# VHH binders against q86w26r167to484: the designs that were tried, part 2

Target 1, 318 residues: q86w26r167to484
Amino acid sequence: SLVVLQGSAGTGKTTLARKMVLDWATGTLYPGRFDYVFYVSCKEVVLLLESKLEQLLFWCCGDNQAPVTEILRQPERLLFILDGFDELQRPFEEKLKKRGLSPKESLLHLLIRRHTLPTCSLLITTRPLALRNLEPLLKQARHVHILGFSEEERARYFSSYFTDEKQADRAFDIVQKNDILYKACQVPGICWVVCSWLQGQMERGKVVLETPRNSTDIFMAYVSTFLPPDDDGGCSELSRHRVLRSLCSLAAEGIQHQRFLFEEAELRKHNLDGPRLAAFLSSNDYQLGLAIKKFYSFRHISFQDFFHAMSYLVKEDQ
Below, E stands for the ipSAE of ESMFold2; O stands for the ipSAE of OpenDDE; V2 stands for 0.75 times the mean of E and O plus 0.25 times the DockQ between their complexes.

## First folded at step 1 (VHH)

Design a16 (framework vhh_7ubx_2; at its last look DockQ between E and O 0.01; V2 from the best seeds 0.00; counts 0 for: pae E 18.7 > 2, unsure alone 62.8 < 65, placed apart)
Fold by OpenDDE, look of step 2:
Structure a16 (fold): chain B 318 residues (1-318), chain A 125 residues (1-125)
Amino acid sequence: as target 1 above (318 residues)
Amino acid sequence: QVQLVESGGGLVQPGGSLRLSCAASGFTFSDYAMTWVRQAPGKGPEWIATISSGGSTMRDDSTKGRFTISRDNAKNTLYLQMTSLKPEDTALYYCARYSELTLVGSGETVTFDYRGPGTQVTVSS
């Protein structure tokens, strides 16, 4: 079977995919149906050492001694979850400027086209705008659209996010009184941004007087709240602006080159301090053969999109 | 105007068979994936099967092996062959164009751009 999960950024596709893996592992989901469930983060595929199915399996298992031959004897009992198809990265090597698919991309395409392991089950997550790139690969697929939180779940999220009940109620009241914010909070990722913004304002003793009028305003409010001051004792405003510009540059470069993982050296190139930018960037350690390497990514792809969009505004002011 | 008209429903005894038909008009039938959906009283819509030019997909539950979706593009007709019918199969059956499963929180529903009025299937002894 082939299932495509589509949803806007932040709707919870990744969360659902991970939950599926956990539920399967605990025997709650698909009891007896799958012997193996392979979760593949598409943005991480570029880190594979070899563009071979076997290597992909080893990578997913986290064990180079996994019984791949045995696993491949019963492909009908395998589930591959390809999370974030739209986040497939292009190889860093300049030489592959050829408009063609990377070998790693080709590997996944063969799987999706059912040329490789035609009897296995596939779950693919992607954003709606990226469906146009996926559709030509699909022969028979069930489409599922994830919209996000119900009204009840929105309320519950606020209650769970804020440890203080009064703060939770206050925050939720602000959101309920604003149709734009309330609607935006249907998207779990945006709901988190809103909650974080409100929490940040409350902690700083600031009264939320102006409410966002659109999604851009929401992100701007968040960014304004959490942008760090410059360590160099200079004008705090100039430092904040510099960091913003640098984040925009990083995001834009990433989007331009279809990159979503960044090395520490790359952050330094943009004069960014990763650990200080935890509000915007996340870090993960990846095993590359015998080495472990740290990579940074935007906490959510929506941040990268936002900063990319902002990069056009910042350039106009120069 | 896009039109979908289901037929073939009725009263049948447990273990019986029915063949549902859906006559499509107002669009190029062959260009679209077609879906059967059913809705039982007090329950939400349930996806049964979809058929496209690339093949068919079916739900992986108690209906698997009993129901078969097919289409005749020359006749602009969609079919659902049902066998070994059970009382639990009692529902209004809809033919739909371009159906999608939609998740809102823990809730599941089936969305479509067009559907017919439905044909009633009742399985009762």
Scores: ipSAE 0.306, ipTM 0.666, lowest interface PAE 0.8, mean pLDDT 89
Fold by ESMFold2, look of step 2:
Structure a16 (fold): chain B 318 residues (1-318), chain A 125 residues (1-125)
Amino acid sequence: as target 1 above (318 residues)
Amino acid sequence: QVQLVESGGGLVQPGGSLRLSCAASGFTFSDYAMTWVRQAPGKGPEWIATISSGGSTMRDDSTKGRFTISRDNAKNTLYLQMTSLKPEDTALYYCARYSELTLVGSGETVTFDYRGPGTQVTVSS
């Protein structure tokens, strides 16, 4: 009655969760098993200013007058799909504390711990990183791992990433020659990094003779391709390592605080020149009140995760 | 790269109607809640409405009867249907991707992470 679907970012957990709702509504999935199936996006649940069960049901049913009494008559015939538990971590806890509530008093935590609607069925999707915060709440859960791209899906991704068919064919041929790299492209985020790296090499007129053998090599190849150069060899390497350490520090601080956007002042604190590092950081201006504020983020969530992991390795290389 | 591009704004007479569109690219649109925000000259941003990935809506009471948010996930497009427009509705309207974020530098919490450049709506005689 409680299933945890886990998998890396971009492995299709949300798409599967939404397809399950549709298939149930059309009678092709679990016919006669559930009276109601509720999809709850964990990243959207904070839109509920008060987290009462009735309000959650109204939210899931839209503005329709949900028959709450009828819905709750037989809790064992309810399925709740809690999508994206990993998106709920520190920001959700901070919001609860700000309103004087503990995490244990949250409606979602009460559902997961089976204190509210203990007979209902739950499906929770998450990244593996969030399991350390989820597992203490669980009882008698089945864990299912979702694989990334199939071989066919990888081929389609390369074809769609490159608008030039010749580039797509060359890029895919390079990846297929390295079994470790091809397997790593099973993870969609890694697949994006590989495609971006190869596109960058082709745009610079370089011939790809050596392919990366693991995730660290893949990201380092990207970094080497796009990090600003220095003509002085040895000085170039020292400058490159200093910028890499700064990116690692920024990523580590962001992960520690569960943040994806950074102000320009924070980049300067880490000695980073945002406009020069466009291959790693993107920016946008927001009008917040009367002020215009510039915010930066890593171009892809995989970069923030990668640089965070690298921060432990770079610390030892003084 | 995430891109949001609004269209459909323009000059309209009081009582008129407009439908704003927001074309999304660079991310899986159907996975995210989306928001319309407006900003009048000399004022701060004003939240209008949010629509969940599953189609549930939440909107500001002051525009509740006149503005309807919707989405077409197959076309990666967010819409705002505006009716009975008033001069006080004159503003820059932009769409945004909802997210609960705490900024590292300032510690402020932001309720969206990406927005478009906006489309101008002007309601006047």
Scores: ipSAE 0.000, ipTM 0.170, lowest interface PAE 18.7, mean pLDDT 70
Fold by ESMFold2-Fast, scan of step 1:
Structure a16 (fold): chain B 318 residues (1-318), chain A 125 residues (1-125)
Amino acid sequence: as target 1 above (318 residues)
Amino acid sequence: QVQLVESGGGLVQPGGSLRLSCAASGFTFSDYAMTWVRQAPGKGPEWIATISSGGSTMRDDSTKGRFTISRDNAKNTLYLQMTSLKPEDTALYYCARYSELTLVGSGETVTFDYRGPGTQVTVSS
């Protein structure tokens, strides 16, 4: 079978997908149905040494000695969870605008089109924007929509985000008094942005006077908190503008070339190696052959979308 | 009674490696999924990795390239192999008996019913 799990950026699709693997492994989900369940992060597929099913299985297992032939013996007892189809990347070195997908991307397409392991089960998570690319690959699929947090789940999220109970209560009170913020926090990723913004404000002793009116205002509030207008005490007054322009440039490059993982060297080319990066970018170290290589990504995919949109306003200020 | 005891922590310089162990007793270790969690001073708990009774793993993306979780059911022992350690890895590391994976912030956390007292890892030059 094939299920497509749809949801806006930050609706908890990745956490649900990973929870399903652990629930299966502990016997809670699909008891006796599958011998193996593989979690595949679509944005990481570009990091495979070779575009082969065997390499994908080694990557998923974290073990180059995984018994591939035994695993593939009964394909109907396999489940592949393809997480983040909308974040499926093109190779950094290859410009494929006039050509098809790379061999690495085509491996997942062969699985989805049922050309490889046609009797296996598939669960695919994606943002709705990628359905135009996904639908032509599907024959019969069940679609499930993630709606986000219930009101109780939002309250629980605020309590778990803040270590200090008083801080959690204050943050949730601010959000509950604003219908727009409260509704926006139905999206778990927006809850994270809002909680991070409020935590930053409270830690700096600032009173929250104006509350955001929409998603753009929420991200602007976050940017204003973590990229204050003054320089870094000795740095040029232009340092804030330079960081903002660099983030916009990085985001635009990522959107145009369908890249979501950026090499450390690329950040340096955009002059993005300062202490403020941690508020907007997360870093992960990947084992590639015998080497460990650092990659960066925007902490929330909506930041990449936001900075890309912002790049037009910054450009027009010239 | 259920007991979990961590060991293997200590002072290590940046770029170094360290292997943590967790000795389990008082329950049938091989029947339970196990997890590693760390907590830095003044910060909340951070999930690192979970391993099922059969060896299936799920790891936090920020550390999975450097940290590996494993277990030896015959010895009732859980392991965390850490490589390329950074100053920001400085924390008290706990092993725990896994209950559920949940979303917190832009990442994930776990709930558990029992945890050990922890072993301190300090990464400094």
Scores: ipSAE 0.601, ipTM 0.857, lowest interface PAE 1.5, mean pLDDT 82
ESMFold2 (binder alone), look of step 2: mean pLDDT 75; pTM 0.736
ESMFold2-Fast, scan of step 4: ipSAE 0.569; ipTM 0.847

Design a2 (framework vhh_7ubx_2)
Fold by ESMFold2-Fast, scan of step 1:
Structure a2 (fold): chain B 318 residues (1-318), chain A 128 residues (1-128)
Amino acid sequence: as target 1 above (318 residues)
Amino acid sequence: QVQLVESGGGLVQPGGSLRLSCAASGFTFSSYAMTWVRQAPGKGPEWIATISSGGSTMRDDSTKGRFTISRDNAKNTLYLQMTSLKPEDTALYYCAKYTDLTIVGGESISVEDLFDYRGPGTQVTVSS
């Protein structure tokens, strides 16, 4: 069976997918239904050594000695979780560009089209924007949508985010009195952005008098918290502007070429210091054959979307 | 094996009433929140209402004045009482388990039920 789980950026699709794997492994979810559950991060598929099912299985198991023949003995007892279909990467290579598809993308496409392992179960998570690319591959699928936090869940999130109960109460009071912020906090990722911004304001002893009026203002408030304007106008103002332009350029290049993992060299090319931009970028080490390589990605795909959108406003300045 | 069997649909005139039932088996019905969802031909599923294990309800604003969700834990049965039916209410009606994360607008189902067989639903047709 094939299930498509849809939700806006930050609605917890990846968290849900990972929790499903854990709950299955502990015997809580789908007991006796599946022999193997494979978690496949679509943005990481580009890192596979070969575009073969065997290599995908080795990757998922973390073991290049995994018993492929035994695993594939009963394909109807396999579940593949394809997390983040909207984040499928195209390799930035001229030769592969001419074909219009990477070999690794074609493997996932064969799974989705049911040409490879037609009796296995698939769960695909995606943002709605990618449905136009996904729907032509589907013959029959159940669609489910994640809306996000209820009012009670938003209150609980604020309480869990802040270690200080007084800060939690103050932050939630600010949000509740602003309809735009309150509604935006239905999205768990936006709750994190809003809470991070408010915590920053409170730690600086600032009184929050003016609040964001739309999602762009929310992201701008977050950006300003972690890349604040310098009162010392010299080269520090130019550096801030340059960092913002570099983040926008990185995001735009990523969207244009369907890339969501960036090497340290690419960050350096844009004059970006990944560790210093931990507010916007996360990093992971990946085993590629005998080598370990570090890749960076935007902490939330919504940050890449935001900076990409900002890139057009910045370019209009000339 | 979770099984949900809907019944009570049929042809009704505008302004009429219908009571839908959902017979549940294969899980501890009284421990789970339950949901009604409808789907018109060629359109995506639309959430109608959810009832908690304790009886508290959440309803879509567009129908909450006309539709009432209720449950009978002794009979493992979920109900949807529909009044003042309109042609726009014509759809296939399904019941589903609720999850900790609100999953609506598509299928409102529990994570445990994502790959479970879905019943045919019960058809409600409001004649012109």
Scores: ipSAE 0.097, ipTM 0.432, lowest interface PAE 4.6, mean pLDDT 75

Design a3 (framework vhh_8cml_1)
Fold by ESMFold2-Fast, scan of step 1:
Structure a3 (fold): chain B 318 residues (1-318), chain A 128 residues (1-128)
Amino acid sequence: as target 1 above (318 residues)
Amino acid sequence: EVQLVESGGGLVQPGGSLRLSCAASGRTFSSYAMGWFRQAPGQEREFVALISWSGGSTDYSDSAKGRFTISRDNAKNTVYLQMNSLKPEDTGVYFCAAYTELTLVSGDTISLEDYDYWGQGTQVTVSS
């Protein structure tokens, strides 16, 4: 069977998918139905050296000695969770097609089209925008639309985000007193941005005098907290503006080329320094054959969307 | 670097009115809460008025309430202080200041030292 979970950026699709893996492992979900459940992050599959099922299984298990032949003995007892189909990066093979070489499809496309392991179960998460790319691959699918956080779930999120209970209570009180901000926090990704902004304000001893009016203002509040002008008379305002422009450029290039993972060298081409940008970019080290390579991604996909949208409004200072 | 330039000061008779302007250079003006402060000869700087980044929240000193109005025009990168019913006690140098927060009025006072940018000031003299 094949189920598509769709919802706007940050609506908890990844959290739900990961919870399903945990609940299955503890025996509370689908008891006796599946022998193996594989979690596949779509943005990371481009890092596979070979587009082979065996390599995907080794990646998911974290073990290059996983018993592939035994795993594949009963494909109807396998569940693959393909998380973030909208973040699936364009493979190099598509450039080879343009040169008249034999066309190839990615392994995930073969799974979705049911050409590989046709009796396995699939759960796919995606933003609605990417459905136009996904729907041509589907033969039969059940669609489920995920709504955001309930009021109770928002309260629990704030409580779990902060280690200091006083900070949690103060942050939630600020959010509850603003109807626009409270509604925006239905989106779990917005909850993270808001909590990070408020934590940054409180850790710097700042007072919160007015809350943002819309999602753009929320992201601008976050930017203002983590990239404020310095006290130095050395053109700190121009330096801040230059970093914002560079983030917009990186985001625009990522959207244009369907990229969500960036190498250190790509950041340097945009004049970006990783440690200064920890508030906006996260990094992970990946084992690629015998080499370890560092990749960066925006902390939330909404940041990439935000900076891309801002790229049309930010002009070069002459 | 953000520069703040005050204008509109001058000599006025008691009971008169003045409108002070503070023009900000720089692209991030709308990220700042903006305040007005004043300093009389031989006195410390005192708070006069505050406006949030959007203009949706304002705060005033007790001496300014009912007489002064703070406002802003984010399209023009300018903040204003409309001063009515001026008294000799209002005499002083008026300073514009920027605080780099997008903020909700909480009742807590922003310390003088926590403002990030200051103008050079404009003289207001209330005398017959």
Scores: ipSAE 0.000, ipTM 0.198, lowest interface PAE 18.0, mean pLDDT 74

Design a4 (framework vhh_podentamig1)
Fold by ESMFold2-Fast, scan of step 1:
Structure a4 (fold): chain B 318 residues (1-318), chain A 123 residues (1-123)
Amino acid sequence: as target 1 above (318 residues)
Amino acid sequence: EVQLVESGGGLVQPGRSLTLSCAASGFTFSSYAYGWYRQAPGKQRELVAAISGGSTLYADSVKGRFTISRDNAKNSIYLQMNSLRPEDTALYYCARYTELSLVSGETVSLDYWGQGTQVTVSS
């Protein structure tokens, strides 16, 4: 069977997919149905050494001696979770060949088209915008929509986000008084952005009198809170603007090349210090053949979209 | 808290042996895979050996000379290094792979590193 989980950025699709893997391993999900469950992060697929099923299985098992023959003996007892189909990267041979090894995305397309392992089960997560690219690959799929947080779930999120009950109540009251913010918090990733912004405002003793009117305003409020003028040392309205422009440039380059993972060298090319930009960028260490390499990504895909869109406004200011 | 502590490094002559140990605490040791990595001055950190359950992986440069092992009862992993060469000189790190990489085929990634132990091979 093939199931597509769709939902807007930040609706918890990745968290749900990872939870399903853990629940399967502990015997609480799909008991006795699957011998192996493979979690495949689509944004990380470009790091595979080759576009071979054997390499994908080695990658997933973390072991180049994984028993491929045994694993493939009963393909109907395999589940592949393809997380973030909208984040599939396209390799650019001349550029990527010099920095690391990148597979062609054809292997995942063959799995989705049911040409490779046609009896295995697939679970695919994606943003709705990528359905136009995914649907031509599908024969028969069941679609499940992740709607985001209910009103009760938003209330619980605020109470769990803030360790101080008084701060949680204050933040939630501010959000409830603004219909636009309240509705936006239906998306867990935006809920996190809003909570982080409000916590930053409250910790700095600021009173929130005017609230954002749309998602762009929400992200601008977050940027203003976590990219302060003196963050990099020295006099820095100019430094702040340079960092913002650099983030926009990185985001635009990523979208142009359909890449969502960035090397430290790419950040340095844009004059970005990854560790100092933890509010916007996260990092992970990956094994590429026999070497470990660090890659950065925007903390949430919506940040990459936001900074790309903001590239025009940043240029217009000049 | 999760902690990995390496020990056993030191100065050794070429052709001799050395055993590195990594003691883990703050989590369920038996649920994870582990690797030994090394970093020589001016070079990137590279995999030396990895162990996941009953399976092991070795870099070509150390295969046949080094042996990785684990002891779940002692919450420890070991790297037995035989026939040491000057080019084995590096800071050696113990690392833990994410739990999902062992269970279901998540991308191989590392979530915790030890502080490192220096191995110097010279006369």
Scores: ipSAE 0.000, ipTM 0.160, lowest interface PAE 20.5, mean pLDDT 73

Design a5 (framework vhh_7ocj_1)
Fold by ESMFold2-Fast, scan of step 1:
Structure a5 (fold): chain B 318 residues (1-318), chain A 124 residues (1-124)
Amino acid sequence: as target 1 above (318 residues)
Amino acid sequence: QVQLVESGGGLVQAGGSLRLSCAASGFTFSSYAMGWYRQAPGKQRELVAAITSGGSTRYGDFVKGRFTISRGNAKNTVYLQMNSLSVEDTAVYYCARYTELELTSGETVSFDYWGQGTQVTVSS
């Protein structure tokens, strides 16, 4: 079977996908149905050395000695979770080098088209914008929409986010009185951004006098709360503006060149300190053959999209 | 008990030559394709050369005309002759046993066992 989970950025698609793997491993999901469940991050597929099924299995197992022959003996007992299909990009130069699709992308396309392991089960997560690219690859698929939080679920989220009940009530009251914020909090990722911002304001003893009017204002409020200040003063405002412009530049280059993983050297090129920017960037260590390499990515794809969009607003404000 | 042991690495001057050997044990060597990969600091591991059980060869674009892969089935050994070495050839070189080699494209291979690697350093 083939199931497509679709939803806007931050709707919990990755969290759900990862929970399915855990629940399968503990025996609570699909008991006795699958021998192997493989989680494939589409943004990480670009790190594969070769576009072969064997290499993908080594990557998923974290072991270049994985028993490929045993694993492939009963393909109907395999489940592949392809997380973030919208982050799978086709490099222009690689298309010219090889006939057809690029090698790293073509393997996943062969799986989706059911040309490779036609009896395996597939679960694909994606943002709606990539459906036009995904739909031509599908023969028959069940589509599931992740719609986000109901009004009751939003109230519950605020209560669980804040350890202090008075802070939770205060934050939710602020959000409920702003119809734009309230509707935006239907998206769990936006709900997290809003709660993080409000908690930061409350902990710093600030009164929330003006509330965001649109999604750009919501992200701007988050950015202004979590950009590190220069405690020595003097150039702190210029330093914040410079860091913001650098984040926008990194995001724009990433989108333009179809990159979602950045090396530390690339961050340094933009005068960015990855660990200091933990509010916006996450890091992971990846095993590339026998070497371990650190890569950075935006915490949510929505942050990369936001900073890219913001680059146009910054240019217009100049 | 598959074992692959590389040898022949070391320091060499630009324009020089070096020959790497990989001694294989624990399997029927003559039945498998073999290959060499390399990885320089901060770079992705890349295919240098591959040789099928029948003796057909494949090379990475950056070494064509300079490197030659060969095999000695009687000695269970695969060799990499490296000529006209440049500083850009500095890397750790890995021997690999291949499960299957695709002949139609000539570019893609798969492998199931790796050696520990041997350092090649080319000075200017």
Scores: ipSAE 0.000, ipTM 0.078, lowest interface PAE 25.4, mean pLDDT 73

Design a6 (framework vhh_vobarilizumab_d1)
Fold by ESMFold2-Fast, scan of step 1:
Structure a6 (fold): chain B 318 residues (1-318), chain A 123 residues (1-123)
Amino acid sequence: as target 1 above (318 residues)
Amino acid sequence: EVQLVESGGGLVQPGGSLRLSCAASGFTFSSYAMAWYRQAPGKGRELVAGITSGGSTSYADSVKGRFTISRDNAKNTLYLQMNSLRPEDTAVYYCARYTELYLESGTVSFDYWGQGTLVTVSS
């Protein structure tokens, strides 16, 4: 069977996909149906040494000794979760040849077209914008739409986000009193941004006097909280504007070249300090052959989209 | 046996209005969230408007202020009132039913589609 989970940026598709793997492992989801469930992050597929099913299975298992022949004996008992089809990176053919790498997208396309492991089950997550690229590969897919948090789910999210229940109560009260902000929190990614912003304000002892009126204001409030002017030495505004311009440039380059993973050298090219930008960028270490390489990505795609859009406004201001 | 039957599509001039209907059967209509989707030539399906079992509504940015989604639980019918129609609204419109799956992860819905109804906006 093939199921497509679609939803706008930040609607919790990755969180849901990862939770499905956990729920299957604990016996809560699809009991007795699958022997193996493989989580595949589409933005990371480009890091495979070879675009071969065996390499994908080793990578998913974290073990080059995984019993591939045993796993593949009953393909109808396998589920592949292809997370973030819209984030599937464009391979650079010249770079792939220099590294001795094969085209990574080809393997996922063969799985989706049912040419490889035709009896396995597939779950694909994507933003709607990528459906035009996905639909030609599909034959009989069920579509599931992620609408976002209900009012009850928003309340539950705030309670689980904050470890201190007094902070949770204050944050939720602020959000509930602002209709625009409350409705915006229907999007789980926006809900996380709002909670992170409010937690930052509370931890710094700041009073929330002004509340955001739209998504742009929400992201600007977050940026202002986690990238404030440096009061040391008296020339902090230039540093802040330089970092903002650099984040916008990185996001624009990523969108233009369909890249979502950035090497440390690319951050250094933009004078960005990855560890100091943990509020905006996350990092993972990947073993590529004999080397361990660190890659950065925006904490979620909504940040990359936001900074990309902001890059036009920043250029106009100059 | 869940069935959704759309009607009300047709040819209309820019600036005109049209009302779509969706007749639902085979399930307890009042207990489910419902939505309207559309698919323009050469494009994927996009959510146009949604309505919960309680009557709360949501709209795509491109149709806000122009379209109104509503439901009549006594008649098991979903409606979409479309005003100030534009050539860009030309699409096949689909009625869909939602089933709640995960409370902790956000609302996940399995869509059951009708055959669709064609709306063409041109002179």
Scores: ipSAE 0.000, ipTM 0.157, lowest interface PAE 16.1, mean pLDDT 75

